VHH binders against q8pxy1. Designs and how they scored, part 1

Scores and structures below are computed, not measured.

Target 1, 323 residues: q8pxy1
Amino acid sequence: MMDPQIERKLIEIMRVIHESDKPIGARAIADELNNRGYDIGERAVRYHLRILDERGFTRKHGYAGRTLTDLGENEMNDALIGDRFGFVISRIEEMAFRTTYNPETDKGDVVVNISYFDKDDFETVIELISYTAHAGYMISPRVRIFEEDSLEMSLPPGKIGIATVCSVTFDGLLLKAGIPVEPAYGGILQIENKKPARFLDLISYSGTSIDPIKIFMNRTPTSVLEVLEKGEGKILANMRQINSSAYEMTGKILKKAEKVGLAGCITLGEIDEYLLGAPVETGKFGAAVVGGINGICALEETGIEIETNPISTMLDYQTMKEI
Below, numbering starts at 1 at the first letter of every chain, in headers, positions and changes, except where a header shows other numbers; antibody chains are not in Kabat numbers.
F, E and O are the ipSAE of ESMFold2-Fast, ESMFold2 and OpenDDE, as the mean of both directions, binder to target and target to binder. V2 is 0.75 times the mean of E and O plus 0.25 times the DockQ between their complexes.
Where letters were taken out, [cut] stands.

## First folded at step 1 (VHH)

Design b1 (framework vhh_7b18_3)
Fold by ESMFold2-Fast, scan of step 1:
Structure b1 (fold): chain B 323 residues (1-323), chain A 122 residues (1-122)
Amino acid sequence: as target 1 above (323 residues)
Amino acid sequence: QVQLVETGGGLVQPGGSLRLSCAASGFTFSSYAMGWARQVPGKGLEWVSYIYSGGSTEYQDSVKGRFTISRDNAKSTVYLQMNSLKPEDTAVYYCARDEGYSYGFWTPFDYWGQGTQVTVSS
């Protein structure tokens, strides 16, 4: 977590960028902040802009400066309103509630991530996502493709969109069975001999207005390709906490989901015990779930440019095609 | 209820100008990105322009330098100023809302207007 004083400065810088409505440079930002009573220099603003860039909150426009991304707009709005702290948890709750998928009938809506890439990369994208899913490092081998002129999605010429199943789908199907799920951490999980070994890095969902998985994507700390080739390396995974009273029912539901192609629960922990080095609250057990975008991470590792919106929308699972 | 109502379409000669307006209601307009897309008769839908909640804009290459998207949050309205119109710009133009929880500019549009016809001919 970053120092609260730094977080406040980042929010004020984002506010200045938002109000400019055009790309703005560090010097102009510093001048505007000084006009508003802040004592900050251009060098300090450049340092903070690098932090914002790393978090995906700002976009560079060469010499013209920076603009806010949609992530940056959301972060600023959450901070300014005050009652929107916990936006990511609220989004998880919303999408879990909207999930209608029933593993007993294999019908209903699932939560998806949406990714966008150059059409020339299509065959590599499908091949690598398929490989990653069948190796067990995605939620489902089913995807949905969107063309550049689709009514369902607006894309620029030369781009294709792909929907992949999001891990929040498990939150939803457990909720529909009467089991509340608490998001705990997004993280980087070490794989050894094709088995989970330990979490190397964790970001709490508590106190964060941006998805921890999106932060990790911007830092690209995964080695999914290494895991696929050698059975060792780093993947994205989430830790969920569930009340100990639901232990048996959770296991049964996840087994039913796996039979119809919704896998991705790496392991369930023991009641009251840490799971893969991650802390678990007393009276609960942990559930480690693969990140729904590990195949996308593998593509980024090859140098393919791809933009991803996690926990993006709902899709009817029957309209998604197995690859 | 979310509603988007387009106005300003019509017949214009090549080289002429039109300004399209889209009046939005039923949601917090300032929190959403907005876009324009067009459908040429007998062909698919084509993205034209996009404006973020903060005012940054993007354009299809074929309209860049000729079209300008803008918004007025106080009036809950998005505009498309179309200059130097060409016969190939003839299409039904749709206003669309982008989901406020998007993390990028290629998200699905979740609500669309009814469309307004633009015809460029002599």
Scores: ipSAE 0.000, ipTM 0.128, lowest interface PAE 18.9, mean pLDDT 80

Design b10 (framework vhh_7b18_3)
Fold by ESMFold2-Fast, scan of step 1:
Structure b10 (fold): chain B 323 residues (1-323), chain A 122 residues (1-122)
Amino acid sequence: as target 1 above (323 residues)
Amino acid sequence: QVQLVETGGGLVQPGGSLRLSCAASGFTVSSNYMGWARQVPGKGLEWVSYITSGGSTEYQDSVKGRFTISRDNAKSTVYLQMNSLKPEDTAVYYCAKPRYYGSKWLTYFDYWGQGTQVTVSS
């Protein structure tokens, strides 16, 4: 929903849950919110908890109540860096501005997602991410690995961190060339015969303060492994809108990026035409790009526990290694 | 933690049929890859079949056309229907939750069941 009042209430509820040292129920949440000046009853809190459950931000503990998931903790922490109103778009704009990568020189900073997993899963993680990237369902086959004792990243004991390239890097590449990109939708894309067929589910970036990819990671199962083996199934993808006047220059820039291994634009639409079933505004064309974490989704499908923070930070692309 | 219990094995004559069942607990069958692997006497563990989270199925070439994998999400049960059995199919069959799979990659398995013996002999 586009209602800022609802989004603010969701954040406040998450904050109350975060501050609890044990699972907390709707009545206790309502009481605490009333202590903080909100006029809200238990029934309204239960309604909002359902939304948080659907978004994967909360976990049910029967009658004991809710706790935040890791995704919920990250979402609440993101709220602390400013205004939740338009937050996802603001984050994309910030990361695009911080992108300095130049395909002509193969130098500069790219936007990355950070994931972490049990060190015992390292071989499987590297192999599957490599396969997914080389099959064309990730932005780049380059990764950066962070060990438990790394000064560059604080990791839980027994964990390894991995950085993968985020699709927002394309927004930054185009912005550097003077081309503004409008995020339109995050979604689940159906692949048939190794080709994009249609979006099955779409969440508008303008309709949420929460990253659609975070929602899909916890709600709608992908079948990336099925795509890798059979050329059919479901992957994460995003749709961008770009002004028609930039059509030729966009195509040239994306082709240059592809030649240096930064490829994830699965298809460009025609001016004024829907792309893979997704609406495109008059005077614009669509660009469908793979989600930068499809290899991570494949790992989760195998039962490997892996935690991801999308659109996490900037890394020098030269420090990332091909796998 | 994860529990997989295999049943349905036994002695059959060549050309016969058996249906193996795997009752799963501790995780959601419908959101995970599930498969069958077998240990042939004197050989290592060998992948037989898997079903993906999306419902697609794959089979090892030696069993393709003879075996069918399926699942009942409501019962958290995975099945392997084995037809036209050959003496070479004699093995202990394990219901397995793969770590990952791929026809071009080694298939890794997590399995918790004790297995079920299938013997094909005259």
Scores: ipSAE 0.000, ipTM 0.123, lowest interface PAE 19.8, mean pLDDT 79

Design b11 (framework vhh_7b18_3)
Fold by ESMFold2-Fast, scan of step 1:
Structure b11 (fold): chain B 323 residues (1-323), chain A 121 residues (1-121)
Amino acid sequence: as target 1 above (323 residues)
Amino acid sequence: QVQLVETGGGLVQPGGSLRLSCAASGFTFSDYAMGWARQVPGKGLEWVSYIYSGGDTEYQDSVKGRFTISRDNAKSTVYLQMNSLKPEDTAVYYCARDYDEFWGSDYFDYWGQGTQVTVSS
């Protein structure tokens, strides 16, 4: 897990890069930070720059140094406005609170991701998302389509929008049942023989100001298409930690949700045990679910231009159509 | 297929110099960071030096000021110039390719066969 103090240092390094009118190297960044009162050396800056590179926030320019990527600019602008690492945790808490879906009645609002793409790609998008969902690598096979003239959503000209169910819906289901959930990690999960095997890479939700799933979209290649074809490869997934006292009730709620199609290859760990290689705090157990946008990752793997806002809004689950 | 071929090791007296070379093939060399690691007799593998695709460098504290890493992208070769050699520098030296500069500077996915450096009189 990334320490909040490390996240603060990453933000300050991005601030220096953002304020530079040209690419900037590690030595110049260290010198500037020292001028601002930080006691940091060039090697420490290089270590933090590697983390920023891994997250897709910075781009290397040969001998000239680094600049911020578009993702890094967005992260920096958010940090400059609010200066609160933990924006993602706050957003998860907000969306979980707004979740009203009850798996016992199959009624209420769920959390969704919104993606938009060129209208000419519509048939390919629907086909591949459907295939990915029915293979079990998305939360639900239900989607909502927003056309250019939709009154429910403002879209860029020439674009179509699609809503897919977000895994934060599970946080909301558990919260409404009185079970507090700690988002732990977003990551890359290895699939073998069509089953989860181990996490290959993890980014802590604690102390991050951007969704780890958004970071992986720009940094780490998935192979969702390979998983669909061969039952082996890499997908997006996330893990939660839950107090051991809620173990039995959590299992019951997730089984009810699975019955109505809210699944996504859910795996519950044992109390105090690591789950799929991911660490779990003493007194807790892990819950791993597939990322809600694996079908979008598959589309990106084919070269389709698609833009995604994860943990975007609430939709009535009954208004989402099974595809 | 990716290959890393090391040359330049040998026997040298204390205070002497050696230059190690690593010829790379099977990938776009200029896109990757490269490093050197060594295995000292009786110890595990330890990192020595690292060079980013853009030319920035890092060194282990014990070799700073004595060793210099460099690269020639036109020749797909990385070098380690070792000066003021000490008996403690006796080790097998390995050339390695970073998986991806954006994945982590110490994550190496391909290694050479190693070249022996012995510092003794």
Scores: ipSAE 0.000, ipTM 0.156, lowest interface PAE 16.1, mean pLDDT 80

Design b12 (framework vhh_7b18_3)
Fold by ESMFold2-Fast, scan of step 1:
Structure b12 (fold): chain B 323 residues (1-323), chain A 119 residues (1-119)
Amino acid sequence: as target 1 above (323 residues)
Amino acid sequence: QVQLVETGGGLVQPGGSLRLSCAASGFTFDDYAMGWARQVPGKGLEWVSYISSGGSTEYQDSVKGRFTISRDNAKSTVYLQMNSLKPEDTAVYYCAKEDWYYDSGFDYWGQGTQVTVSS
């Protein structure tokens, strides 16, 4: 049993050390913590560093400062699990709030995922994303390409960036109309005869420190290519819960969005009923939406190396081009 | 950690133009809306313009058609092009960062740059 006030300071100090690319000293740590709103001086930081040293969480590099040991990295990661519970929901709420897109005017910002890949893979990437989008397994066929010399995005040499529409855009559209949306599950959805059949696996957004989509990409492989070729296989999908009083209005808004090319809602459930095998709370209905990165999953299935930041930023939908 | 540094202010005659720049550091610039606000002598602080992370812009009625806000994400810089300047535009102009949708306000401010419109 440790004093919670001391425990919190130790965790924040370890976080600062973790974020440093080189050994960091007590003065630099104190300055960074003060920038983060903590009232702490160098003397206090030195005291806490001694505690971390004694626990084996930090390694001293003479007067150059400290780095985290493997034990310290593990301790910090374990401590961050509590802080990350709800982080994905907080990010979804933030991005939904920042969504300004209006289907009636076809103007405003949508939520996007950003993916990075080698420029030599460009033609294959565009072709497969286009194919997946036009088959109905992405939110929109509109993308934005960021080339190496782009003034809008700093890319590593030899890389190209692509923005694809994120399903959180629907949360934002509904929020703008006064309808709050609860993210429920990320999952793997079975497709049979080109139609949704059932969720094979589900991970609750409230129960994870890692985005459910990233967990599924590591744990349960998709087969988007199989779905494109044969009409059967596994795709990424998300499920939302919405209060039953908004049932009719939700349907109307989603149909308006579909008319302007935002067509990622696979199925709306009935009030109080399970949707595609996934549980729904009483007083709510479910909405199953395709994962905005299914085209990226298809690329990974071909062996292309691609890094993706889901729910990454906002883009003006008018600047995105159909492919 | 967050720093916003404004430049481009100065003395200008009525009808003239100025371009303000704001260099941002210490956060993921592309993820946040940026804006400009001004402290007008005798009137206090007022919002001037806003640009979302995606590039959508809004302006206060008194500057609409005269001022243009823009951003360069590669340089982590936001700009305010001010045309047809009036004596009423005399103020200290502040660059500000916010996760802002509508008219909710700003989290972080720069040091400000003085703009004086006088003959």
Scores: ipSAE 0.000, ipTM 0.103, lowest interface PAE 23.6, mean pLDDT 79

Design b13 (framework vhh_7b18_3)
Fold by ESMFold2-Fast, scan of step 1:
Structure b13 (fold): chain B 323 residues (1-323), chain A 123 residues (1-123)
Amino acid sequence: as target 1 above (323 residues)
Amino acid sequence: QVQLVETGGGLVQPGGSLRLSCAASGFTFSSYAMGWARQVPGKGLEWVSYIYSGGSTEYQDSVKGRFTISRDNAKSTVYLQMNSLKPEDTAVYYCARTPSYYKGWSLDYFDYWGQGTQVTVSS
């Protein structure tokens, strides 16, 4: 399903580019869209083209204009298939509803990702996850370790399991406070000078049966280690939309959660404005939250083999230990 | 393009009061959270107070109960009312804007700063 104001314009711009046999510029795109009944100027088209560039959907050819990338062709085609089963959104809704954690009391259940790895890698895993969490690129520095004989998890011989807090926990915290949260996009976020700069790539949660984060794990490599060392590089992040009337309460709840170590790096956008290049529906504001598995991405960057099930289950936050 | 201009600083006696004003321009003021930070002689910058776009406020523990932050969206202005001033409140006070980046309240979350206004608390 497409937002009538923003996503339709992006898809129609991509369609115009696709229908061109050669690179096409913003002026020609605007003229074509106006011929199709859209009221859009060259300046607005240039703005939307930059968003498409940042998402990796378009490729610049200097003054000749843009063409679609393979990723852009696929996104245009996927936008026509809004009736996929929606398993990921359904799971997010389920896990958010099952979240009972209250930052006022520091009690209740949070949503976790489960990863497992060879026991010989244990020290490296704990060190790097700790480093990533304390640098602010995970949701929490608290984890739970599962050994081979754990009653809560069945593991293959020679493996250890680790639970890390999932960003869907924030959806649950806000829901329990009466604030509905709409998952919008999973993506790759550029960090510059230790701060969020822009999304380089985005996949909508709408119409997908595969977690966008899993898709990115195979398409665009992260550089979490570079971010930890130099304050620059690429991490996983999600973007959510929230009704503008909840702006102040959202900020208050997130700050209370942060005081108990449940924060990550969060950016709240302005009401009715794009957030870090990601589109936001009118009447809402964006909330960009780091992916809960960035520490796992850092481990993969070192060559360690790790299997991860995101949005896996619920755990009592008080049973998770700070590392 | 974004500008923040502080006024209202000066010399005041211990126990006195002072009101700082910050005039903002170049952005949609009503959509941003605003804050005050200070540079105490011999120390680094420290945040003082924060006001959300909708008017909710937060304070550093050392000023809580003595300072009040407020805003006037029609005038694109944020204020800091300082009461019961102490010699240790002597500092250059800066107005700052934030894009609502949350990792904890730190000076790194403010993206634009004013030029500062001097507040001196002495007999």
Scores: ipSAE 0.000, ipTM 0.206, lowest interface PAE 16.4, mean pLDDT 80

Design b14 (framework vhh_7b18_3)
Fold by ESMFold2-Fast, scan of step 1:
Structure b14 (fold): chain B 323 residues (1-323), chain A 121 residues (1-121)
Amino acid sequence: as target 1 above (323 residues)
Amino acid sequence: QVQLVETGGGLVQPGGSLRLSCAASGFTFSSYGMGWARQVPGKGLEWVSYISSGGSTEYQDSVKGRFTISRDNAKSTVYLQMNSLKPEDTAVYYCAKEGYLWSDTYYFDYWGQGTQVTVSS
């Protein structure tokens, strides 16, 4: 069998060729891939193009470059559909594996969401995120602030960036203990008397090309401010499914994480039982976790313009500051 | 152009120590994880240690407690401090840069040329 790293590079090269309106050469392909975060040179692209030629996926046009054949176009369309419908799950799996945080030592990397907002809104942003986190509707009260001129992050002019802990951090904690976690649903959770009542809307992670939480931020109204003021309303939450054999160990790990400031697991379900109205697969139990961006939702509810990239990157938890 | 240059290898007696250094250039060093792997004569390539862009570390069981990986972002350098060296630690040690791969958890896309470590009396 062919090296999996080579197969992935072949798919990405085909994607670049597919997106081109005319024949494209090895240098232009390499430049485009570098723009997408791949470290690949023209020589390596030429090597991969020969493999694609041999498989019948590409056609040469002299010095003008390559186009996809009908076979290559079909292969690329299948791979592109797989990328779109599987990429959120793949991103979650990647970030969970890269999570190194250990609750025993309070050291290591966590998964973060990155948000951007106008510098003039700084005080309001910090105040409301702090309030939401301490009320229990975010994963952690620790954040990392990125100034306009930060070398770690490219920000639009006049903007400040903020990193908040992502719920995928829990997937990583459990994975390190040998417990695979299946993301099941993103949704809107009804809170009544300061307690979770039921999911009102659910979107399956397996059936979407876009993170369900991002969909809800743009379409379905939350009422996080109402929850903070009155103990009732709607928040973002997601549900994970975990194999029943890991039930006791999962509970212990999540309680340990809570003691060191990584909270946000609202409730664990019973084995084979629905959780807050959401279906659970036989042989599994559900875990309901608050969306890591509920504080951002509260800011949007006040009319503050803020842009968010969920499951954005890794960050050393010790570099994040309590607010 | 991406370059990784290892130094610090050599001959050492059992129980001794060595510190390997890897000078990186051609990319934004602070944005990428770095690792060390080794190739023992007559055996395959073996992962040794990893340090994330955020500074968290992981080790293979056989070196845990004896080896320490660290990084200096100002110098674009990653280090491997090797203590209590054993004859079985004899290998060519490679510095590696984290790459971008789809859902792949073993992701090093660029490697140095290696530095020889020999542990013998």
Scores: ipSAE 0.000, ipTM 0.101, lowest interface PAE 20.0, mean pLDDT 79

Design b15 (framework vhh_7b18_3)
Fold by ESMFold2-Fast, scan of step 1:
Structure b15 (fold): chain B 323 residues (1-323), chain A 118 residues (1-118)
Amino acid sequence: as target 1 above (323 residues)
Amino acid sequence: QVQLVETGGGLVQPGGSLRLSCAASGFTFSSYAMGWARQVPGKGLEWVSYIYSGGSTEYQDSVKGRFTISRDNAKSTVYLQMNSLKPEDTAVYYCARWGYLSEYFDYWGQGTQVTVSS
């Protein structure tokens, strides 16, 4: 019902309330918004707070001010979706830049995916992730567990969180060495005799606002369990493109990473050649990397409910424990 | 188990209309934002529209004024009304849920094919 400029101000007010550790009043909200470059006074903030109250987004605490209701928290979270067009590539670039892991020292921060599941599924989750990682279909056998009352991460009631290493860690390792990496495709990779055979399906990262791997989890079933049992089936993998001038250095860095437990690179292609049926631009070579969530795919194949935030955050690799 | 099941796709002439429906189960539907995305063969995924848990909507510029997203919380269903369809709208259309504590859509339907041709 409202002007789009008013809706933007309502969202910013909700953001200030969300970031407050205590109920916050109109004067303090106005001051904080002015510090962020918005031209708004206390009277205008009070007007907007009444609109938020009427919509059920804020709760009044007498003279102490406002907090967000559950409905308000949801609306604020929802309002951020519009900022996600092109997000996947921007997020990959951000996380690669934040990667500090050094395979020479085995120290520093890696990119992780965060998954959530019911605490009753804990034993099965750990067992299957361990099996998948040791079979070579995840980036690393190291994980970090977050309990319901963890100080490090806010979890829904009754849930446990698990961090697994994300393939974007390789983008960061190579960037640190001066090698830019282009994400090309997420896809479904056929395994035969425990070796990569060909990509069966590919989704370009170009023009995509959502990680292509998430699409495959619901659209094209993986058969990670079949691969673990028989050495044939379908896994998630992605394809990177790298400039031909970096060919030898890329191989050396990936071999060093493998020796310290980051072993998700399945194969490197030849310069200017297709890799496993996937196209590669002239002047580049391909690198096929396992999807960092193949163990999660195996869990979904068993019917376990598990939610995953890919490319979620950075963690110190030394705080992750081998499973 | 979270499930999203799309229906309503098919073949339609340019200028025609289709209504896509997405039946959701396995979660508290009213607490989640929902959206539609489409994939043209050989291309990446393009978001089409979002509907927030509070009912607000957003549209990709290329469909604005032609497509309308709506939801029925009592039926746990999200809809996409597509009017004035063009050959360029030919794609597989996916229903998706905005992830719990996630900055991404986390669950996707199987997809439904929309073909606009003469």
Scores: ipSAE 0.000, ipTM 0.190, lowest interface PAE 19.3, mean pLDDT 80

Design b16 (framework vhh_7b18_3)
Fold by ESMFold2-Fast, scan of step 1:
Structure b16 (fold): chain B 323 residues (1-323), chain A 118 residues (1-118)
Amino acid sequence: as target 1 above (323 residues)
Amino acid sequence: QVQLVETGGGLVQPGGSLRLSCAASGFTFSSYAMGWARQVPGKGLEWVSYITSGGSTEYQDSVKGRFTISRDNAKSTVYLQMNSLKPEDTAVYYCVKDRWLYGSFDYWGQGTQVTVSS
């Protein structure tokens, strides 16, 4: 197994090689990557190039440098191999660290999910996401829309992109305040009489190497529309564990976040007690948070084709508009 | 609508072999990476293997040399050939469609049970 950080560098190096009109060497690759905001030296690039050579992704051209093989070209277009091992935990940790949002100032970056859909569905998408968010089953009613001609995001013809706030934003918010948060479970939460009742299905984040978000749709499908219509049904939710010493501070921070439109914490558990049927370690308490894509789940339930990249990137919260 | 349907699971003795198949529909199959993930009883989800649109493959360390992923673009089908099966390979196996940039899987099949026992 290779370090996930190294695997990400391999993909970025392959991208630089792909974009070159001629064989490219380690120094030129390092210079290009530094120009793109990566802090990497020639020696590190040479190390990574050897890995790519060993995998058959690059071809040597003597002292002129490397080009991508057909194998490397295909790999670059389709795969982030390095993020698979420990992807969910590593990605959560990375995005939490990159979160800069401060609810006292209403400034900074939040973690977002990115979804893509046919532009003909735009009005239905906006309406249903708005409804779901205002009903309390998403993190925020703020979104950012990326149109076909957007310079911020490359979209296929006929598609619109939408960014919605990801629950990992709470992990980052708490981390910024000095509170480490342990992701415990992703799951399907039963709602009864508009209140959380119990988790019906749980997948541990510990030992999970991929994002489990879509697995729940096959085992225990969501019924977000039913919840919106009659206060009963199934939604996506995540559970976190936090050290008991942070109990009061966590509650205080979550209340501040809610005042600026970052809601979605359904329930805080009692210290040392199970939360909604989910186990909690001794010395900790649970926090149940709605899944950031429940509005997307509602759209899928109507038959709308929509593709989602969860825990996708960072966006300045001030550039997101309330819907 | 994207649909992934797994077949080929079952009961097998240690050291035996199984071939899983996943029939895909609702998207341009040849343009996407495909993979397999499994849920081991008592544990979380783990990635098993994946294959790019161009045929490049990658495997979890615990299955390297024993499992082989392949695809047939004409049939819109991805396969997992599992050899030298061990009790610890007992799991529900899911066919997955992947997105390049985020390492997460866009779509999951219903799953097929593989049991390796006595």
Scores: ipSAE 0.000, ipTM 0.282, lowest interface PAE 15.3, mean pLDDT 80

